VH-VL binders against UPF0215 protein NEQ431. Designs and how they scored, part 26

Target 1, 198 residues: UPF0215 protein NEQ431, of Nanoarchaeum equitans (p61151)
Amino acid sequence: MKKFARFIGIDDGYFVRNVHKKTKLIGAITKHTILDGVLSREITIDGDDVSEKIIDMIKNSNHYYQIRGIILYGITFAGFNIADVELIYKNLGLPIIIVMERPPKDIFYKAIEKYKPNGIELIKKAGPIYKTKTPFGYTYYQVYGIDKDTASNIINNLAIVSKIPEPARVAHMIARGVTKGDSSKPRAGGDSNPGPAG
Below, E stands for the ipSAE of ESMFold2; O stands for the ipSAE of OpenDDE; V2 stands for 0.75 times the mean of E and O plus 0.25 times the DockQ between their complexes.

## First folded at step 16 (VH-VL; framework fv_becotatug)

Design q1 (from p6 with heavy chain E99S; at its last look DockQ between E and O 0.43; V2 from the best seeds 0.61)
Fold by ESMFold2, look of step 16:
Structure q1 (fold): chain C 198 residues (1-198), chain A 127 residues (1-127), chain B 107 residues (1-107)
Amino acid sequence: as target 1 above (198 residues)
Amino acid sequence: QVQLQESGPGLVKPSETLSLTCTVSGGSISDYYVHWVRQAPGKGLEWLGYIYYSGSTDYNTPFTSRLTISVDTSKNQFSLKLSSVTAADTAVYYCARDSETKEYGSGWIFEGYFDYWGQGTLVTVSS
Amino acid sequence: EIVLTQSPDFQSVTPKEKVTITCRASQSIGSYIHWYQQKPDQSPKLLIKYASESFSGIPSRFSGSGSGTDFTLTINSLEAEDAATYYCQQSNSWPYTFGQGTKLEIK
């Protein structure tokens, strides 16, 4: 894809499990690395509605026909609300890149098996995890509706501050800012954490 | 500036219940995963279990029938009770903080390392 | 349950020299290993997280490496204050487990 193409990065906001029922879902639309629009929805903590909310958010936006791809910050949102990349692709016709800082640990897969067993098939649909070297370290990613080498180029063109591409990094910052009041605040009080794109 | 401090009786008789408290200062416990770890004299570290501030817990397999970890959010305190103790339970007991990370999205969010530890408290099980 | 085996159990060392401590996991744990220093009568202190990432404020003479099953902690130019017991700990799988420890003493 072209350097100036529009992408939407998707991430969820701050929440406290067993206290909050919902949190924000943020879409950050960039033209290359420049923020061009922000979309929002609410999603259910540990629910099943993130895929439909992503579809609705993009499909009903003024930017739909200009967006060339979706960059998901991980496959899980608001705890165990797991994106169905097949459903999203079928409804939007947009390639999907899932980015992450590290491959998941065994504890994550065991937790899915225990608490969200239907999520295993959703994770399987997203295919193998690849890695690509960026100036900020290795970025791990999965693809749907796009080949891995094209996705690697997109990641490298958009990773200008951290190994997480700008659309996803900005979505994360906005989501934290609007749900916790400060994009730099961690879940634990008092810590100064530069965030996933540090 | 988060600080953890363990407190409780230093001597417990066999077959009784060991009871300890971990008091948190310099931060809020509402976003904490607190773990208990022990160290028998001259031996290594042994993970006992964790608690999330909501009350959700999990314990290492050997302790599931004897261990209870709990939280009192109004006092910023976590508690450990270990029943039916023997001399093998003589150890320094630590509470330690495990912090949040964004792993594969916002699924299970454990860093997995302990950045803050209490000072430790020795509990001796002796008649 | 994942067993972590450290080598050596004990080492008498001279200041200014390089020291290497190894930790072997019974199965692959990716990079989910962390290193602690424990001085006598003190709590453990975190040195290295995720195999190779230095924790904030840790002297640059401490470094870590490895992935999968084989990991090392290296102390370049040992200082007298580095006399301590060192532990590796994995966070890939429940339960969290620690290595048996490596005690370093100054000659």
Scores: ipSAE 0.547, ipTM 0.786, lowest interface PAE 1.9, mean pLDDT 86
Fold by OpenDDE, look of step 16:
Structure q1 (fold): chain C 198 residues (1-198), chain A 127 residues (1-127), chain B 107 residues (1-107)
Amino acid sequence: as target 1 above (198 residues)
Amino acid sequence: QVQLQESGPGLVKPSETLSLTCTVSGGSISDYYVHWVRQAPGKGLEWLGYIYYSGSTDYNTPFTSRLTISVDTSKNQFSLKLSSVTAADTAVYYCARDSETKEYGSGWIFEGYFDYWGQGTLVTVSS
Amino acid sequence: EIVLTQSPDFQSVTPKEKVTITCRASQSIGSYIHWYQQKPDQSPKLLIKYASESFSGIPSRFSGSGSGTDFTLTINSLEAEDAATYYCQQSNSWPYTFGQGTKLEIK
């Protein structure tokens, strides 16, 4: 894959559970440091529509055929709205890299088991978690439709100012900026943490 | 800099309800959780529960029947009520902040560590 | 719940010595372990987060390592002001739990 290929990073906006029913889904199309486009949809809090929204968002974009891969900032969106990487890949034909700052807590898996009947199955589709060393620390990632070594190279090439690849970082900034009001805050907030009894 | 401060009666009689307040100052709590942790004299630390500014809360299992944590967003104050206290509830009670982070998705969860603590308040249960 | 066992319970050391405190989890917790320092009559203070990341403002002599079940807090060159009780804490599973503490005295 070319060094300056276009990638789309995807992340969701701020929300407070029991207050908001939906939040924004943002796609940021970048070419290295250049932002070429921004896509947006709305997704349901704890819903099951994030995959179809991702597909719709990208498929209907003028940039669709310029994109060489999808970088998801995590596999869950808007709480427990879980991306089906197989479905997305089948529809778009784009390799998927899921990036994260660290492997999930057991708390996360327990929550998925409890609140999403097919959640664990969806997560398993993403395969094992790998890690790659960037100048900014380790980036953990999963892949679908691409080999882990190629994905590692992509992550490293796009880790420009942080360990999160630029497309995903930018998507995150935009999503939080437009929903929370300030993208410069380290934590944009939300209420999606499952408790001991939750 | 964010500051937390616990307040409440230092003495509570057995079977009564222990009531404490945690006041947060110096910053917004909109992106953080507040936890309650206690420490019996000469003992270790015990996690009691947490609350988010939205009111979302949960408790450690041993306290689910006795513990109530609430929030007053207008005052940036969190309250802890522990009913039917016994001598075993004698402890220094802390409120502590836990920041949010992104882990495996877009949802914000606990960082999992407590970066700011109150000074703690001793509550003695005695007749 | 996850049980965290620290070792040793108590240690008396001389300034400038290297100190190592161990925390063992009853099950794997990845890197979701954090270290606190508590001086007498004070609240706990965060030292290390996520096993090896130093918290802001913490002296460089403090470091952490480990993953899975075995974790270590190291004080490379002990200062007199480091006399305190140190706790590990896990955030991998509910409920959050702490180690029993390691009391460090300075000779």
Scores: ipSAE 0.788, ipTM 0.905, lowest interface PAE 0.6, mean pLDDT 92
ESMFold2 (binder alone), look of step 16: mean pLDDT 87; pTM 0.910

Design q2 (from p6 with heavy chain S56D; at its last fold request DockQ between E and O 0.54; V2 from the best seeds 0.66)
Fold by ESMFold2, look of step 18:
Structure q2 (fold): chain C 198 residues (1-198), chain A 127 residues (1-127), chain B 107 residues (1-107)
Amino acid sequence: as target 1 above (198 residues)
Amino acid sequence: QVQLQESGPGLVKPSETLSLTCTVSGGSISDYYVHWVRQAPGKGLEWLGYIYYSGDTDYNTPFTSRLTISVDTSKNQFSLKLSSVTAADTAVYYCARDEETKEYGSGWIFEGYFDYWGQGTLVTVSS
Amino acid sequence: EIVLTQSPDFQSVTPKEKVTITCRASQSIGSYIHWYQQKPDQSPKLLIKYASESFSGIPSRFSGSGSGTDFTLTINSLEAEDAATYYCQQSNSWPYTFGQGTKLEIK
């Protein structure tokens, strides 16, 4: 990866289930780790529109031809609005890296099976979960349109304050800031809790 | 700071219905789940079920026919009703908080640990 | 249902001693195990989340380790106030389950 390669990190904002119908989808474009642009769309809570919104957001950006990859903060957005990595890749021609703090628990897969059964196939398209060691612990990831070792290098080059790469970490902070008014997670009574990347 | 407090009758007759209320204050109640956990005298902890602020709920298998967990959003109160009680239902009953997490993105997923517990209330089932 | 088996059920301990408590799951649960301390007549208190992450305000003498089916809670240099019953709890699968408990008493 070139030192000044652009990546877009994508995450959704805060919402309250069964109260809100929509939330924000934020794209954070970085040159390496320096924020270079912010894109915004709305997506439907538990809907099916996140893939099309990701495609539209990137395709209509001034940075489209300079973006070298997409970093998704998880595969689900706004509840069970699940990204179709195959569709996104076919429409944009960009490698996709899905990052997460921990492998999903069995409860997650059971919830998908029960409440969003067509989502199982979308999750299968994203392939196996790999892990890579960073200075901040293990980052778990999936890849589409890129090999796992290249993705590991990208993650390590972009993870500078957290095991979550800067594009995704910044997208998360912006998304939470614009929807909840504060990007910080509420503390559980002390200073031992980390920020969004903890 | 989040606080949970159980309340209800301490003595219930066999075959009647045990009714408890968990009053929640502090924090954003919409960001977490309330679970009910009980502990029979001298025994370990047993998970009963959960409820989300929206009313979404589920129960541990042995209790599906007797247990009802509900919420009154206007009062920030969660309720537990356990019907047809026997002496085996004598226990300290706790409500506990489990935060919603963005595991694997943003979804209907639990952190899975209980960071805040009520003080517990002893319910004795006897004649 | 995932059964969690703790060992030992009971242990008499001396202050400053290193104590380990094990929790074995009946099937793999990744790192989705949490540890609680319950002192007599008190509610459980969270010590360790996700197998090894200390909860806010917990003394550094408490640590956790493990993944898959085998987990440990370690108290490095036990203090008298640590006399309590300790529980592991899994959150990988419904229903949530607890281990049967490990009671530590001061000799």
Scores: ipSAE 0.659, ipTM 0.832, lowest interface PAE 1.3, mean pLDDT 88
Fold by OpenDDE, fold request of step 19:
Structure q2 (fold): chain C 198 residues (1-198), chain A 127 residues (1-127), chain B 107 residues (1-107)
Amino acid sequence: as target 1 above (198 residues)
Amino acid sequence: QVQLQESGPGLVKPSETLSLTCTVSGGSISDYYVHWVRQAPGKGLEWLGYIYYSGDTDYNTPFTSRLTISVDTSKNQFSLKLSSVTAADTAVYYCARDEETKEYGSGWIFEGYFDYWGQGTLVTVSS
Amino acid sequence: EIVLTQSPDFQSVTPKEKVTITCRASQSIGSYIHWYQQKPDQSPKLLIKYASESFSGIPSRFSGSGSGTDFTLTINSLEAEDAATYYCQQSNSWPYTFGQGTKLEIK
């Protein structure tokens, strides 16, 4: 894969439980530090439409044929709307890297089992969780349609200001900014999502 | 800026119901989970349960039959009711904040740590 | 439930000494362990989150390490103000649970 290839990072927007029925799905197309495009759709809270929305979003983009891979910030969106990586890959032909700050806790899996009957099966499609050491700490990741070593190199190449690859980080910022009004965390407490480099 | 404050009677008789209120100020309660933790005199910390803005709750197993946690969004208040109390329920009761997190992409999961605590309120069970 | 066992239960130390407190989980909890400091007549205060991440405003002399079942809280150079009881807490599984606490006194 070429240095500074274009990748699309995907993340979801802010929502309030039992208030919002939908939230934004954001795709950020980046070439290293350059933001080339922003895509958006709406997805259903706790729904099952995130995969089709990702496919629609990317397929209809002017940048589709320039994108070399998809970086998902987690596998769940808008609550328990779970991405089907196999379906996405079969439709788009783009390798998928799922990034996270740490492996999920047991509580997460228990919640999926309880609320999403097919959720565990979808998650299993993503395969095992790997980790790679970035300048900002370990990034945990899963892969589909690409080998783990190549994915590790991509993650490290795109970990520019945090351990989260830039496409996914930017997607997160945009999604939160347009839905909540501020992409930064105004709270005193920490969160699991990386903020701006300090 | 964010503050939690427990309030309620400091004395409860055996077999009665312990009732406490946690008032939250300085932030949007919709972004937080509120947990109840107690500490018997000279002892450690014990998790009781949690509640979210929507009213979703879960309780520690030993308290499922006696504990009720509720929320009044209009007052930014969370309530704890513990029925059939005994001397073993004598403790300082805390409410604490836990933030919503994006773990593996899900927005329904907690950070898992308590960054803000109330001052705690002592409840003594005695006849 | 997951049982957290701290060691030691009590420690008396001299200022400027290095202190290590351990927390062992009855089963693997990844990095979902957090450390609190509680001074007499005060509420617990968050020190370390996710085993090794310092919370905002916490002095650099506090650090955490470990994964799986064995975790440590380290105070590199003890200050008089560090006299307190320290607790570990896991958030990997319901119910949340705490260690029994480690009381640290200053000589």
Scores: ipSAE 0.828, ipTM 0.909, lowest interface PAE 0.5, mean pLDDT 92
ESMFold2, look of step 16: ipSAE 0.603; ipTM 0.806
ESMFold2 (binder alone), look of step 16: mean pLDDT 88; pTM 0.919
OpenDDE, look of step 16: ipSAE 0.688; ipTM 0.869
ESMFold2 (binder alone), look of step 18: mean pLDDT 89; pTM 0.920
OpenDDE, look of step 18: ipSAE 0.730; ipTM 0.877
ESMFold2, fold request of step 19: ipSAE 0.569, 0.531, 0.554; ipTM 0.803, 0.791, 0.801
ESMFold2 (binder alone), fold request of step 19: mean pLDDT 88, 89, 89; pTM 0.915, 0.922, 0.919
OpenDDE, fold request of step 19: ipSAE 0.757, 0.751; ipTM 0.887, 0.884

Design q3 (from p6 with heavy chain V34W; at its last look DockQ between E and O 0.38; V2 from the best seeds 0.00; counts 0 for: pae E 2.2 > 2)
Fold by OpenDDE, look of step 16:
Structure q3 (fold): chain C 198 residues (1-198), chain A 127 residues (1-127), chain B 107 residues (1-107)
Amino acid sequence: as target 1 above (198 residues)
Amino acid sequence: QVQLQESGPGLVKPSETLSLTCTVSGGSISDYYWHWVRQAPGKGLEWLGYIYYSGSTDYNTPFTSRLTISVDTSKNQFSLKLSSVTAADTAVYYCARDEETKEYGSGWIFEGYFDYWGQGTLVTVSS
Amino acid sequence: EIVLTQSPDFQSVTPKEKVTITCRASQSIGSYIHWYQQKPDQSPKLLIKYASESFSGIPSRFSGSGSGTDFTLTINSLEAEDAATYYCQQSNSWPYTFGQGTKLEIK
């Protein structure tokens, strides 16, 4: 891939479980530091529609054919709405890189097992978690439709101001900004962490 | 800066309910997880439970039948009620804050560490 | 629950010495271990988060390392003010649990 290829970062907006039924899904199309486009859909809290919404969002975009890859800020959206990377890849033909700040806690997997019948299966499709050293620390990531080394290079090339690749970072900022009201505030997420009984 | 302060009676009789309140100042309780931790005299730390500012809560297994944590956003407070207390419940009770972090997806979860603590309040269970 | 076992339980050391406290988890917890300092009659104070990240305002003499099941808190050059009980805490699994503590006395 070219150094300044276009990527779309995807993240979801702020929500409060038991208050909100839906939240925003944001796609940020970037070329290195340039934001070329913003896409948006709504997804259901703890639903199963994030994959189809991602597909719809990208497929119907004027930028679809200029995009060279998808960078997901995590695999879960709007709580326990889990992306099917295989389905997305089959439909769009775009490699997927899932980025995260650190490997999930066991708490996360336990929650998925409890609340999402096919959740673990979906997560397993994403494959093993790798890590790459960026100037801002380690970025953990999973890949689908691309080799881990190429993905590592992409992550490093796009880790411009943080360890989160710019497309995903920008998507996150936009999502938080439009749903929470201020993207600069560190708290813009919903509670997605069940307790011991969860 | 954020400050936490526990308040409540320092003495509770056996079988009664221990009630404590944590008052947060210097910051909002919004978008944080709030925990109760206790420490018996001369002993280690024991996690009791948490509450998110939106009201979601859960408790350590030994306390599920006796513990209730609540939040009052209007007062920037959250509280603990522990019923049917015994001498084993004698401890310094701490409230603590846990930040949010994005992990492996959307939504925010526990950072998992306690960055701010109250000074703690000793509660003695005695007849 | 995950059991955290600290070693040693107690240590008496001389100022400027290097101290190492270990914390072993009953199962792998990745890097989800945190270290606290508790001085007498005070609340715990966060020192290290996620095994090796220093919390804001913590002196550089404090450091942490490890992953999986074995973790270490190191104080490179002890100061008199470092007399305290140190606890590790895991956040990988519910319920959150603490080590039994390591009491550090300074001669």
Scores: ipSAE 0.777, ipTM 0.906, lowest interface PAE 0.7, mean pLDDT 93
Fold by ESMFold2, look of step 16:
Structure q3 (fold): chain C 198 residues (1-198), chain A 127 residues (1-127), chain B 107 residues (1-107)
Amino acid sequence: as target 1 above (198 residues)
Amino acid sequence: QVQLQESGPGLVKPSETLSLTCTVSGGSISDYYWHWVRQAPGKGLEWLGYIYYSGSTDYNTPFTSRLTISVDTSKNQFSLKLSSVTAADTAVYYCARDEETKEYGSGWIFEGYFDYWGQGTLVTVSS
Amino acid sequence: EIVLTQSPDFQSVTPKEKVTITCRASQSIGSYIHWYQQKPDQSPKLLIKYASESFSGIPSRFSGSGSGTDFTLTINSLEAEDAATYYCQQSNSWPYTFGQGTKLEIK
């Protein structure tokens, strides 16, 4: 992988279910790990529009010809707005890597079955979940349009402060920052206070 | 440092409603899931249910008809009401915090473990 | 509902010995198990999350392992202060459930 290869990381912003109807979708474009551009769209909470918004965001950007891959922070956005990796790949011709901290719980799959049953097919399209060891622990991922070993190398080259690759990590921070006003979680106390168990 | 403190009557008559409040200090009630867990004397732990600060709830199946969990973000508190109590509801009641995490893209899903607990309050159901 | 069965229910142990406590789930729960210590008249304290990840500030003598249905909490060199009841808890499926507990006493 080239140091100057561009990737776009994609994540959604903060929302309150039963209060908001839409939230932001953020694309963070990096040259390797250096932020080079930010794109935004709005998506519908629990809707069906995330795939078309991803396609539109990338296809209509000045960076499209330079982007070598898409890194999705999970397959669901704004609740149960589920990415169709097949549709995205067919329209953009770009490999897709879905990254996550852990494999989903049974609770997640039960919720999809109950509240978004038409999304089951979309989830199955994303294929098996693999894992790769990084300096920060195991990163779990799925691939579409790229082999798992190439994706593992991309993840490891782009994970510089977290097991989540920089394009996705930065997209998450921007999305939360613009929708919540602060990209970080509330701190538990002062800088000298121990954590919850300490 | 975040602290949770349960408060409410320690004695409740059968058939009445048990009411408890958990006060959160040293941190915000936002961006966390707030749970109630109880422990009958000399027994194990039983999960009752949770509330998210936006009002989303889920309850353990035996309690769905008589348990209500609510939140008051302006007071940094959440509360439990358990109606129609019997002696079987005698227990130490704990409030507990469950951290928000990102899972498979939802971003607003709980971790599933309890990092902070209240000290517990004994509620006795007796005539 | 997922039943968690701990073993043993009770164990009397000598300080500095290695102690193992097992938790068996009635169906696969991946690594979505967490371990708590509860000392007499205290609230539970989180030790291990996600089967094997030590929580912040937990002594290194505590470790966890396992996946699927069989999980183990290990105390490598028991200290007197470790006398407590230990619980496993799963978060894979609703409702959350706890094991019945393992009471550990110092000889």
Scores: ipSAE 0.468, ipTM 0.745, lowest interface PAE 2.2, mean pLDDT 87
ESMFold2 (binder alone), look of step 16: mean pLDDT 89; pTM 0.908

Design q4 (from p6 with heavy chain G27F; at its last look DockQ between E and O 0.35; V2 from the best seeds 0.61)
Fold by ESMFold2, look of step 16:
Structure q4 (fold): chain C 198 residues (1-198), chain A 127 residues (1-127), chain B 107 residues (1-107)
Amino acid sequence: as target 1 above (198 residues)
Amino acid sequence: QVQLQESGPGLVKPSETLSLTCTVSGFSISDYYVHWVRQAPGKGLEWLGYIYYSGSTDYNTPFTSRLTISVDTSKNQFSLKLSSVTAADTAVYYCARDEETKEYGSGWIFEGYFDYWGQGTLVTVSS
Amino acid sequence: EIVLTQSPDFQSVTPKEKVTITCRASQSIGSYIHWYQQKPDQSPKLLIKYASESFSGIPSRFSGSGSGTDFTLTINSLEAEDAATYYCQQSNSWPYTFGQGTKLEIK
């Protein structure tokens, strides 16, 4: 992958269920690993609007034609607001990589079945989970509109401080910062800008 | 400082209801689940169920008809009630916390390990 | 329900010896296994999370490995204070379950 390719990382902000109705959706646009822009929308907690908000945020941005791919931090947003990768790909023509630190456990799938049964088909559209070795451990990922080996190369080129690629890591930090007031987690040793895993 | 502390009667009569309280401090209850785990004397650990501060809860299958777990968020207290007890319910009862992971946007996803436990309280079922 | 079977149930060990405790799951659970130490009259203490990740403050002599159905806890050079009962616990599926325990005693 070329060092000047632009990617957008997507993550949601902090929320408390039964208190908040909405939270932030953040798009972090990087040129390689350098932050080049930030987009935001609001999404509904446990709602169905994240796919449309991703499409709207990207399509109506000045960066649309420069973005070469979308990196989603997980497939669920604001609780059980689940991304429809087929719909997103159809509307934007951009490859999608979903990244996660670990494959979901059975408890996750059972929770979807119980609390968001219409989400099962959306999860199935994202296909099998692959893994790739990074200097920070294994990153797990799914792909839509891109082959798994190309996605593996993108992940490795963009994972510079954690096994989560920089666009998604930065989106996570911004989303947490603007909704909770502090992107860092309390930890011994004073890590003020933790990666998604730490 | 993170603390969980169990309290309640140490002796319960057969067929009555065992009632325990777990009082927590030193952490945000909205970021954690509280679980109940018990250990019969000289035996292993048995998971009973969990509760989230919103009241969302679930129980281990053998206990679904007898177990009620609840929360009083104003007092940072989680309660366990086990009805129709027998001698088989004699155990040390623990409350323990399990961190909610939010990196993937769900408030029902668990880290899955217990980083802090209460000291445990022995409950004996005897006439 | 996922059954976790530990081996051995009991082991008498010499200080400085390398000790291996195994935990076998009845179904694949990925790496969603955690290890606890419980000393007499104490609550359990987390040692290893996610099969191989050492919890904060745990001595480096404790390590874990495995994936799928077969997991191990290793104590590289046993110390007298390591005499305890050790449990594995899975978090892949409800209900959470524990192994039956492995009791280590000093010879």
Scores: ipSAE 0.575, ipTM 0.803, lowest interface PAE 1.9, mean pLDDT 87
Fold by OpenDDE, look of step 16:
Structure q4 (fold): chain C 198 residues (1-198), chain A 127 residues (1-127), chain B 107 residues (1-107)
Amino acid sequence: as target 1 above (198 residues)
Amino acid sequence: QVQLQESGPGLVKPSETLSLTCTVSGFSISDYYVHWVRQAPGKGLEWLGYIYYSGSTDYNTPFTSRLTISVDTSKNQFSLKLSSVTAADTAVYYCARDEETKEYGSGWIFEGYFDYWGQGTLVTVSS
Amino acid sequence: EIVLTQSPDFQSVTPKEKVTITCRASQSIGSYIHWYQQKPDQSPKLLIKYASESFSGIPSRFSGSGSGTDFTLTINSLEAEDAATYYCQQSNSWPYTFGQGTKLEIK
């Protein structure tokens, strides 16, 4: 892939479980430091529609054919709405890189097992978790439809101001800004944490 | 500045309910969880439970039947009630802040560490 | 629950010495271990998060390392003010749990 190929980063917006039924899904199309486009959909909290929404969002974009890959900020969206990377890849033909700041806690897996039928199966489709050293620390990632070394290079090339690749970082900022009201706040998440009983 | 402060009666009789309040300031409660941790005299730390400003809460298993954590968002106060207390419940009780973080996606969960603690309040259970 | 076992339970050391405190988890917890300092009659203070990341305002003499089940808190050059009890804490699994503590006295 070219150094300045276009990528779309995807992340979701702020929500509070038991308050919100839906939240925003944001796609940020970037060429290195340039934001070329912003896509948005709504996804259901703890639902099963994130994959179809990603597909719809990208497929219907004017930028679809210029995009060379998808960077997901995690595999779960809007709580326990899990992306099916295989389904997304089959439909869009775009390699997928899932990025995260650190490997998931056991708490996460336990929650998925409890609340999402076939959730673990979906997660397993993403394959093993790798890590790559960026100037800002280690970025952990999974890949689908691309080799881990190429993905590592992409991550490093796009880790411009943080260990999170720019497309995903920008998507995150936009999602936070439009749902929480201020993207500059250190945190703009929501209540999606499973407790001991979860 | 970030501040948490526990308050409540320092003495509770056996079988009664221990009630504490955690007052927070210097930060938005919407971006953090508040946990309760206690420490028996001369002993280690024991996690009791957590709460989010939305009211979402959960408890450590030994306390599920006795512990209630609640929040008053209008006062930036969190409350802990522990019923049917015994001498074993004598401890310094802390409330502590836990940041939200993104993990493996768009789920916002605990950072998992307590960056700020209250000073703690000693509660003695005695007849 | 995950059991965290610290070693040693107690240590008396001279200023400027290097101190190492270990924390062993009963199962793998990745890097989800955090270290606290608690001085007498004070609340715990966060020192290290995620095994090796220093919390803001913490002196550079404090450092952490490890992953999986074995973790270490190191104080490179002890100061008198470092007299305290140190705790590790895991956040990988519910419930959150603490080590039993390591009491450090300064001679």
Scores: ipSAE 0.832, ipTM 0.921, lowest interface PAE 0.6, mean pLDDT 93
ESMFold2 (binder alone), look of step 16: mean pLDDT 88; pTM 0.918

